# VHH binders against (R)-2-hydroxyglutarate dehydrogenase (hgdH): the designs that were tried, part 11

Target 1, 331 residues: (R)-2-hydroxyglutarate dehydrogenase (hgdH), of Acidaminococcus fermentans (d2rju7)
Amino acid sequence: MKVLCYGVRDVELPIFEACNKEFGYDIKCVPDYLNTKETAEMAAGFDAVILRGNCFANKQNLDIYKKLGVKYILTRTAGTDHIDKEYAKELGFPMAFVPRYSPNAIAELAVTQAMMLLRHTAYTTSRTAKKNFKVDAFMFSKEVRNCTVGVVGLGRIGRVAAQIFHGMGATVIGEDVFEIKGIEDYCTQVSLDEVLEKSDIITIHAPYIKENGAVVTRDFLKKMKDGAILVNCARGQLVDTEAVIEAVESGKLGGYGCDVLDGEASVFGKDLEGQKLENPLFEKLVDLYPRVLITPHLGSYTDEAVKNMVEVSYQNLKDLAETGDCPNKIK
Key: E = the ipSAE of ESMFold2; O = the ipSAE of OpenDDE; V2 = 0.75 times the mean of E and O plus 0.25 times the DockQ between their complexes.

## First folded at step 1 (VHH)

Design x15 (framework vhh_7xy4_2; at its last look DockQ between E and O 0.61; V2 from the best seeds 0.00; counts 0 for: pae E 19.3 > 2)
Fold by ESMFold2, look of step 2:
Structure x15 (fold): chain B 331 residues (1-331), chain A 120 residues (1-120)
Amino acid sequence: as target 1 above (331 residues)
Amino acid sequence: QLQLVESGGGLVQPGGSLRLSCAASGFTFSRYAMAWVRQPHGKGLEYIATISGSGGSTYYSDSVKGRFTISRDNAKNTLYLQMNSLKPEDTAMYYCATYKVEYGPTIDYKGQGTQVTVSS
């Protein structure tokens, strides 16, 4: 079985190779993304492809894959909107994705951003990088053990974030639309209003459901404690970006951290140093550093998350090839 | 060259109203949060109200909540403070200020201020 893996960075190659020992595929990993007909033609002679989110399996590229004899389309992502699913089904492509990967990867990044904002490390280290070692009042910090941390969304990632903050000594409360069992040792489940009212730090781990719109609205922000910290490492659409900018500008939020932005494709992955950003909200967010911290969708860029995504993708291919089905089939 | 020019102060009776204005120039007004700060005679600065750059969010100190309203007109680069139900303890010099969020919560008030005096 010949497999072409797109969007593979040099640091990931050993993981692809190690995971393949159990499967024995003939793999070729390329740094290129599926985004042109030329990169689609790279699949000549391959039975399967493994895509990333910046790979666009649109009608043109799917037609090329069909002509080349590609049989299986896999994506090492939880999102599948980069694939024209209906057209791929019309062409007869079985497809599979990776619905879940290391929850620790995302949770740890969210905790990191929260702690950087709480302890003012971006502010302070940016000054010491310029040899300014004076201590000022803005460096004074509340210890996390004296904080209440609110977790919005108590799925796998949110529960890991709750466990980490609990291990650091924080009081942890959380909200979910469902009653979550088995969390009592590290998190008290409460209403959203109570999370908003009591939390010094709020971290968002909810799914984005289009019909519900953003979770972090102007009303959400007004109900938060003055000077509280907000972190979103889930989905950019969960947050009204303009509302967050206003809250940081006014001092309502003491800090905002994110790994995602609504419309992030216009900036993430690009070197735009010295250039004006076309989206004025993103321009303002960048200008709010160090009270706003932006990482460019790094949540799954870890050894364990990549290992999970690659292993599951290889297993999905095996299942599809052996049985015609798999648990992670894209419907 | 940032400039903030306050106006609209004066002498009023308790229970009266005033509207303060602040004309801004030398920066992109709509990008920055604005605040009103007051200094009662012989006392320190008191933060009264803040408003986001777009005008969508406002925050008030407990001493003025429900009586004062902060607003802005980004087309005219002007900040306002509507003060109702004035009390003698509202007597102070009133300054407008802009939040600069480059490093921590810092405001920088500019201009000479406008005096508000509430007395019978």
Scores: ipSAE 0.000, ipTM 0.125, lowest interface PAE 19.3, mean pLDDT 88
Fold by OpenDDE, look of step 2:
Structure x15 (fold): chain B 331 residues (1-331), chain A 120 residues (1-120)
Amino acid sequence: as target 1 above (331 residues)
Amino acid sequence: QLQLVESGGGLVQPGGSLRLSCAASGFTFSRYAMAWVRQPHGKGLEYIATISGSGGSTYYSDSVKGRFTISRDNAKNTLYLQMNSLKPEDTAMYYCATYKVEYGPTIDYKGQGTQVTVSS
């Protein structure tokens, strides 16, 4: 079986190849994302495609796949919003996704951003890199053990984040729409309002539900503690970007860390150094450094995460091909 | 030339109210976060309230929270501070200032100030 893998970075390629030893696919890995007719046409002669985030299997691209004889569409992501699933089904494409891969990868990044903002390490290290070793008032920091950390969303990633913060000595509180069992030792479940009221650091790990819209709204921000840190490594759509900018500008937020942006495809993956960003909100976010820290969607950019998503994807394909079904089939 | 001119200060009794105004000129007012800062006699500057460029977000120090309200009219290039329930400890020279948060609270420009005195 010939498999085309999109959005594969050079450092990831060895993992794709190593994992394939067990499966024996004829794989081609390309750095390109599925986002144009031309990139869709790359699937000529392939039986299956493995997509990632910011690959768009829209109607146009799906039609191309159908014409080319592609049989299987897989995504190595938990999210499937980038696929027109209904149309893909109409065209008869079996589809599969990866529900879970290394919650630690994303959780650790969130914690890192929080700690960078808490201890002002982005600011300090940038200064010392320029040989400025003066200590100023901005560098004065709280210790995390004296902080209350609020975790919004207590799924797998949220729980890991909670565990990490707890391990660092923080008081951890969390909120989920569901009651989560077995977390009493490291996280106290409370209402969202209580999270907002009490937290010095809030990290978002909730799913994005289109019907619910953004979770971080102006109202959300108003309820937060003055000077609190907000971190979003989940979905860009969960945050009202403009509201966050205003909160940082006013000083309401002490800092904002994010690994995702609403509309991130326009900037992430691109070298735009020295250029003005087309999206004025993104420009403002960048200008708020070091109060705002942006990582370009690196949550899953780890060896373990990549290994997991690739293995599961290969297995999904195998199951679909052999049985017509798999545990991770997109229904 | 950037100019900030404060007004509205005066003598008031404890529990009284004042409204300060700051007229801004010489820059695009709506693009700048603004702050009210105060300096008691013999003491350093204190940030007491900030507002984003659009006015959509505000911040207050604990010392004035619930009593003071910062607002702005971008069409009039004017910053306001409504001060209610004034206390003797609120006595200070009050300044409006352009506000930056890049390296902590930073004042780029401030006005000449308006004196607020709270005394029985």
Scores: ipSAE 0.017, ipTM 0.401, lowest interface PAE 7.0, mean pLDDT 92
Fold by ESMFold2-Fast, scan of step 1:
Structure x15 (fold): chain B 331 residues (1-331), chain A 120 residues (1-120)
Amino acid sequence: as target 1 above (331 residues)
Amino acid sequence: QLQLVESGGGLVQPGGSLRLSCAASGFTFSRYAMAWVRQPHGKGLEYIATISGSGGSTYYSDSVKGRFTISRDNAKNTLYLQMNSLKPEDTAMYYCATYKVEYGPTIDYKGQGTQVTVSS
């Protein structure tokens, strides 16, 4: 079977090749995303495509795939909004996605952001890069073992974040809408108000639910400890960005780390150096470095997460081709 | 050019109240986070309260939390500190200040100060 893999970075190539040893597909990896007629036509002669989140399997591109004889549409992402699922079903495309991959990938990035803010390492290393080796009062830090870390959302990723912080010696408390069992060795489940009142560091791992809106509101921030650190590597929509900016400016919030932004597609993946950002809130977040740390949605850009995404995608294709069904099929 | 002028200090009895004002000029006031800081005679500077440029977020030191309120009027380029339930240990020179938000509160510029004395 001939498989076209979109959005593959050079560093990921060995993973795509190694994972294929078990499957034996004829794979072609390209750095291009599916977005234009030209990139859709690259699928000529291929049986299957493996997409990424920046790909757009819209009606036009799906029509091209149908004409070219593409049989399977896979995405190596947990999100599926980049695919017109109803139209793909109408055209008869079997589709599958990767609902789960290494929870450590995102959890580790959240921990890294929190530790960078706790120890002021972005600030200190930016200074030493300019040959300023002076130590100042802002560099004085609390050790994480003397911190209480609050985890909001105790799903797979939140539990791993809790385990890592606990392993570092922190007191870990967490909140979830459901009672989570089997975590008592590393995390105490408490109310949201107790998380906010007691935590020196809060990391968000809750799902975004449209009806509920933002989790981190002005009221959430008011209840937090003065000078506490907030980390969001989950979804941009979970945070009221204006409220967070105000809290950083006042010093109510000691630092804010994020791998996601509400409306991130307008800036992430782009080189906008030397340009003023159209969204004034994003401009302001950037200007607050190093008390605000932004990574451009790369929480899953790790060896294990990419390996999981690729292996599960190859397995999804095998299941669809052999049985016409797959545990991870898009319904 | 950039000026901060404090007023409203004075002598007050324990349990009394004072309202400090700071008139700002020479910069775009609404875009700057502002602070009230104090310095008791012979001691270091202490951050008392901070406020974001919009006024939407505030922070207070533990020593004044619940007793002092920081506020601002961006239309008038004025910063305020409402001080209630004053204690002798609140005696200090009080300064209106700008600070460098990008690496935590570090005084960038402060005014001439206004003396607050709490004495029986």
Scores: ipSAE 0.006, ipTM 0.496, lowest interface PAE 9.8, mean pLDDT 91
ESMFold2 (binder alone), look of step 2: mean pLDDT 83; pTM 0.840

Design x16 (framework vhh_7xy4_2)
Fold by ESMFold2-Fast, scan of step 1:
Structure x16 (fold): chain B 331 residues (1-331), chain A 120 residues (1-120)
Amino acid sequence: as target 1 above (331 residues)
Amino acid sequence: QLQLVESGGGLVQPGGSLRLSCAASGFTFSDYAMAWVRQPHGKGLEYIATISWSGGSTYYSDSVKGRFTISRDNAKNTLYLQMNSLKPEDTAMYYCAAQYELPGSYFDYKGQGTQVTVSS
């Protein structure tokens, strides 16, 4: 079976090759994303495609795949919004996705952003890079062991974040709509209001529910401690970006770290150095460095997470090809 | 999160009963707490009930306490909601949810659910 893998970076190639030893596919890895007619036509002669979140399987690209005789559409992502699922089903494409991978990947990045903001390391290292070795008042930091860390969303990722912060000596509290069993050794589950009122650092790991809108609203921010740190490595839509900008500008938030943005596809994956961003909110977030730290959606860009995504995608393809079904089939 | 398929909804008169089922696949069902949530047309999601991984503990929203019973069969990978004394206010699309692992994926990503309509 011939498989075209989109959006593969050079450092990921050994993982794609190693995982394939068990499956024996004829794989071709390209750095390109599926987004234009030209990138869709790359699938000529292939039986299956494996997409990333920056790929767009819209009606036009799906029509090209149908014409080319592509049989299976896989995405090595938990999110599926980049695929026109209704139209793909209409054309008869079996589809599958990767519902979970290493929770440590995203949790560790959230912890890293929180610690950088708590210790002002982006600020301090930006100064020493200009040969300014003076210490100022802004560099004065609270130790994380004297902080209360609030975790909003106690799924697999949130629980790992809680465990890491607890291991560092922090007092960890968390909130979830469900009662979570087996966390009592490292996290106390409390109300959202208690998380907001008591936390020096809040990290968001909650699901995005479109009908409920943003979790981090102006009211959420108002209830937080003055100078508290907020981290969002979950989904851009969980945060009212304008409200967060206002809170950082006013000093209500001491810092904001994020690996995700609402509308991130317009900027992430692109080199826009020296250019003004079309979205003025994104321009403002960038301008607020080092009190705002942005990483370009790389929370899952780790050895274990990539290995999980690739292995599960290869297994999904095997299941679909052999049985017409798989546990991770997109209906 | 993973595949959850709800069934058992339908049209019922006020005071009636329905039993909803949720067939779970793609994860170790017995390791996860499970919940029922509902969404009335044009409104946000409302939490209804939670059951622990073993079935030893259950929790209910005040709006359904005493009327609804959540249960599970770990051998069959199935979650249940027994709904008694149904009211027009219970009209909603009902979804089952697992303890979520990834943001935005703790219920059927296709929006399947099972519709419950309580009307005279």
Scores: ipSAE 0.000, ipTM 0.160, lowest interface PAE 19.9, mean pLDDT 87

Design x2 (framework vhh_7xy4_2)
Fold by ESMFold2-Fast, scan of step 1:
Structure x2 (fold): chain B 331 residues (1-331), chain A 119 residues (1-119)
Amino acid sequence: as target 1 above (331 residues)
Amino acid sequence: QLQLVESGGGLVQPGGSLRLSCAASGFTFSDYAMAWVRQPHGKGLEYIATISSSGSTIYYSDSVKGRFTISRDNAKNTLYLQMNSLKPEDTAMYYCARDYFEDSWGDYKGQGTQVTVSS
């Protein structure tokens, strides 16, 4: 079977090849995203396509795939909003996605953001890059072994974050709407109020529930320790951005690290150097460096996460082709 | 709005049978894998079974394999759990959930239906 893989970076090519050894597909990897008629036409002669989040399987592109005889549409992403799912279903396309990949990828980025803020390494390295080797009061740090780390959301990623912080010697507490078993060796599950009141560092790994709104509100921030660090590598919508900005400006928050923003599609993936950002809240977050650290939604851009995304996509295709179904079937 | 409404629970003797139903609305039922999970009083959620969107792929937890059968009727937007050879340890609140993997209980759960296995 011939498979066209969109949005493949040079560094990912060996992973696509290695994962294919047990499947034996005839794969072609291209750096292009599915977005224009020309990129959709690239699927001529292929049985299946594997998309990324920057691809757009809109009505026009799906019509082209139908005319070309493409049979399967896969995405190697947990998000599926880039696919017109109802229209694809109407055209008879089986679709599948990758709901899970290495939890270490995002957990490690969250830990990295927290440690950079705790030890002020962005601040200190920005100064030494300008040949300023002086030590000041802002550089004074608590060691993580003397910190309580709070984990909000004890799913797969949150549990890994808890394990890493515990391995570094921190006291780890966490909160989840469900009672989580098997974590007692590295994390004590407590109430949200206890997490807020006791934690020197809080990392968010909770799902976004639209009806509940933001988890990190002004009240959440008020209950946190003065000078505590907050990290969000989960979803931008979990945080009231204006409230976080005010907390950093006032010194209530000692630092804020994030890999996600509410409305991030307006800026992430773009080179806006030298330009004023249209969203004034994003402009303020950037201006608060190094007390605010932003990475552009790359928590899953790792060797193991990419390997998982590719392997699961290949398995999804095998299941769909052999049975007409798979556990990760989209609709 | 997405809704999952479980029914069919009740009191049953050890060795007895019950059939649970879950009526789904507010989403395209035939597009999603579905699961049954349970929560015994004072304990965490336990995965029971999952079924793919078409019904062709099914997984069971070891604790219920051979005794429970998960099935679905996509025309009726309904998920079923046939429970046979019930044991006191099967006593729990049973929830219908939209889930893709055995260790994920949670995009959406209904209000649940209580199953009590007792003499």
Scores: ipSAE 0.000, ipTM 0.159, lowest interface PAE 17.8, mean pLDDT 87

Design x3 (framework vhh_7xy4_2)
Fold by ESMFold2-Fast, scan of step 1:
Structure x3 (fold): chain B 331 residues (1-331), chain A 119 residues (1-119)
Amino acid sequence: as target 1 above (331 residues)
Amino acid sequence: QLQLVESGGGLVQPGGSLRLSCAASGFTFDDYAMAWVRQPHGKGLEYIATISWSGGSTYYSDSVKGRFTISRDNAKNTLYLQMNSLKPEDTAMYYCAAEYDLGTYEDYKGQGTQVTVSS
């Protein structure tokens, strides 16, 4: 079977090749994303495609795949909003995704963002990069062991974040819509209001549910401790971006770290140095450095996460091709 | 020459309010993070609040969170501390400071302004 893998970076190539040893596919890896007619037409002669989050399997691109005889559409992502799922089903495409990969990857980035903001390392290193080695009052920090860390969303990733912060000596509390058992050794589950009122650092690991809208609203921010740190490495839609900007500008939030933005496809993956961003909220977030830290959606850009995403995608394809079904089939 | 002049202190009853000011001169005020610190009689310096060079970030000690607000006016080279719900334990000499070095904290303070909270 011939498989075209989109959005593969040079450092990931050995992982795609090593994982294929057990499957024996004829793979071609390209750095391009699926986004234009030209990139869709690259699938000529391939049986399957493996997409990533920056790909757009819209109606036009799906029509091209249908004409080219592509049989399977896979995405090596937990998110599926980049695929027109209803239209793909109408065209008869079986689809599958990767619901889980290394939870440590995203959890570690969230911890890193939080620690950079807590210890002011972005601020400090921006100064030393200009040969200013002085220490100022703004650099004065609490040690994380004297902090209460709140985890919103106690799924796989949230639990790992809780474990890491607990391992560093922090008091960890968390909230989830379900009662989570087996976490008592490292995290105390409490109400959302208690998380907001008590936490020096809050990290978001909740799924985005369209019916519920944003989790981080103006009311959420109002209930947080003055000067607290907020981190979002989950989904951009979980945060009211305008409300967070207002909270950072007023000093209500001591810092905001994020690896995701609502509408991020308009800027992430692009070199826009020296240009004004079309979205004025994104321009404001960038201007708030180093109180706001942005990473360009690389929480899963790790050795273990990439390995998991590739292996599961290859297994999904095997299951679909042999049985017409798989546990991770997009329904 | 670097000069910091604190004002606005005085005697106030428990539950009252005071607004402290610090007039800065002799340096580029908006290049420096600023702080308010206090020293009760016979004790060491206690950090109260800091504010970034732009005014966009503020940090408070747990003893004053929700009661005190630090702010700055870079156009006027002035730092402020709004103190509400004052308690007897807030009685101290209050100093403003520009940038600290480890072990030189006190060297950056001005002459101070006395705050006394008593009935």
Scores: ipSAE 0.000, ipTM 0.126, lowest interface PAE 23.9, mean pLDDT 87

Design x4 (framework vhh_7xy4_2)
Fold by ESMFold2-Fast, scan of step 1:
Structure x4 (fold): chain B 331 residues (1-331), chain A 120 residues (1-120)
Amino acid sequence: as target 1 above (331 residues)
Amino acid sequence: QLQLVESGGGLVQPGGSLRLSCAASGFTFSSYDMAWVRQPHGKGLEYIATISYSGGSTYYSDSVKGRFTISRDNAKNTLYLQMNSLKPEDTAMYYCARESDWPYGTLDYKGQGTQVTVSS
């Protein structure tokens, strides 16, 4: 079986090769995303494609795949919105996705964002990079062991974040719609109001539910401690971006770290240095550095998460090719 | 239509055992992590055990660790909970539940429930 893997970065190549040892596919990895006619035509001679979230399997690209004789469309992502699923089904493509990967990847990035803001390391290292070795009042930091850390959402990622902060000596409290037992050694479950009132650092790991809208609203921010740190490495839609900007500008929030933005596809993956961003809220967030830290959706860009995504994609292809079905089939 | 139908509950004496089953239909069962949650009368839902889509990993609350075992049979679309050394505090409505977002581990559906009562 000939498999074209899109959006493969050089550092990921060894993982794609190592994971393939059990499967024995004829793999070709390219750095290109599926986005143009030319990149779709790269699939000539291949039986299957493995996509990433920045790939767009729109009607035009799906028509090209159908003409080329591509048989399977896989995505190594939990999200599937980058695929026109209804049209792909109409053309008869079996599709599969990767629902699960390392929770540590995102949890560790959230901890990293929080610690950078707590210790002002982005600020301090940006200054030393310009040969300014002076120490100022802004660099004065509270140790995390003297902080209360609040975790909103105690699913798999939230629990890992709680464990890491607890391991560093912090007092960890958390909130979830379900009562979670078996976490008492590292986290005390409390009400949302108690999390907001007591936490020096809050990290969001809740699901985005369209009916409920943003979790981080103006009321949420109003209830937080003055100067508290907020981290969102979950989904951009979980925060009211304008409200967060206002809170950072006023000093209500001491810092905001995020790996995600609502509407992030307009900027993430692009070199926009020296240009003004079309979304004025994103321009404001960038301008608030170093009190606002943005990473461009890197939460899953780790050895273990990439390995999980690749292995599950290869298994999905094996199942579809051998049986016509797979547990992770897109329906 | 999505359905999770629990069975196997009932009245049992302290120290006894029960095996709960959950029959899943209307979705690709083998693609989802599953959980058992319980709700004592007048209290909130308590998360007690989870199992990954493949059955390769399991997690238990401290209150049931060593006494309960979660398992699944993907060929039969069935989730199980083996409950041993039952205590009066295990009395609750037990729900089979589906986890929605792997990155967040939240529940998006639960069944009708099956009552477990531990008393003499």
Scores: ipSAE 0.000, ipTM 0.247, lowest interface PAE 14.2, mean pLDDT 89

Design x5 (framework vhh_7xy4_2)
Fold by ESMFold2-Fast, scan of step 1:
Structure x5 (fold): chain B 331 residues (1-331), chain A 121 residues (1-121)
Amino acid sequence: as target 1 above (331 residues)
Amino acid sequence: QLQLVESGGGLVQPGGSLRLSCAASGFTFSSYAMAWVRQPHGKGLEYIATISGSGDYTYYSDSVKGRFTISRDNAKNTLYLQMNSLKPEDTAMYYCAKGDYEWLESGYDYKGQGTQVTVSS
């Protein structure tokens, strides 16, 4: 079976090849995303395509796939909004996605940003990069073992974050919409208000529920400890960006780390060095470095997460081709 | 064809009980978290209760905790909400909602047409 994989970066190529050992597909990996007629036509002669989140399987591109004889549409992502699912179903395409991958990937990035803010390492290393080896008052830090860490959202990723912080010696408390059992060894589940009032560090791993809007509001920030650290590696929409900027500027928040932004598509993936950003809130966040740390949505850009995404996609294709169904089939 | 069809709503007196049902089709029911969401007239949507795909985890809003029970029958592709000790404040259109995943971590991606619950003498 011939499989075209979109959006593959050079460092990921060995993973695509290694995972293919047990499947034996004839794979072709390209750095291009599916977005234009030209990129859709690249699927000529292929039986299946494996997409990622920056691909757009809209009506036009799906029509091209149908004409070219593409039989299976896979996405190696948990999100599926980049596919016109109703139209793909109407054209008769079997589709499947990857609902889960290594929770450690995002959890570790959240821990990393929290520790960088707690120990002021972005500030300190920015100075030593200019050959300034002096120590100042801002570098004075609390050890994480003397911190209470609050985890908002105790799903797969939040539990891993809780385990890592607990392993580092922190007192870990957490909140979730569900009562979570089996976590008592490393995390105490409490109310949201208790998380906000007691935590020196808060990391967000909650779902974005459109009806509820942002979880991190001005009221949320007001209830936090003065000088506390906030980390969001989940969804940009979970945070009121203007409220967070105000809290950092006032000193209410001691630091903010994020791997996601509300409206991130306008800046992430682009080299905008030397330019003013169109969104003035993003410009302000950048200007607040090193009290604000931004990574450009790379929480899942790890060996284990990419391996999981690829091998599950290959298994989905095998199941669909052999049986016409798979556990991860998009309905 | 993804469908969620709610039933069981109606007029009930304060202190009464109702059982809502949601018949799901067009997706692997046991693989997704399900929720009951309500919207009182002229107000926003409120999550009332959520249940994981396996049924092992449940959540209730403070306004209904202890009075409502969410459950599911994965063999029958049906979601339920048992509502006890109903109050006039529970009057709303009730919707069945499908999560993006087994645990409602990414939110929900579909909701049904709804069933009206009116609590009044």
Scores: ipSAE 0.000, ipTM 0.220, lowest interface PAE 16.0, mean pLDDT 88

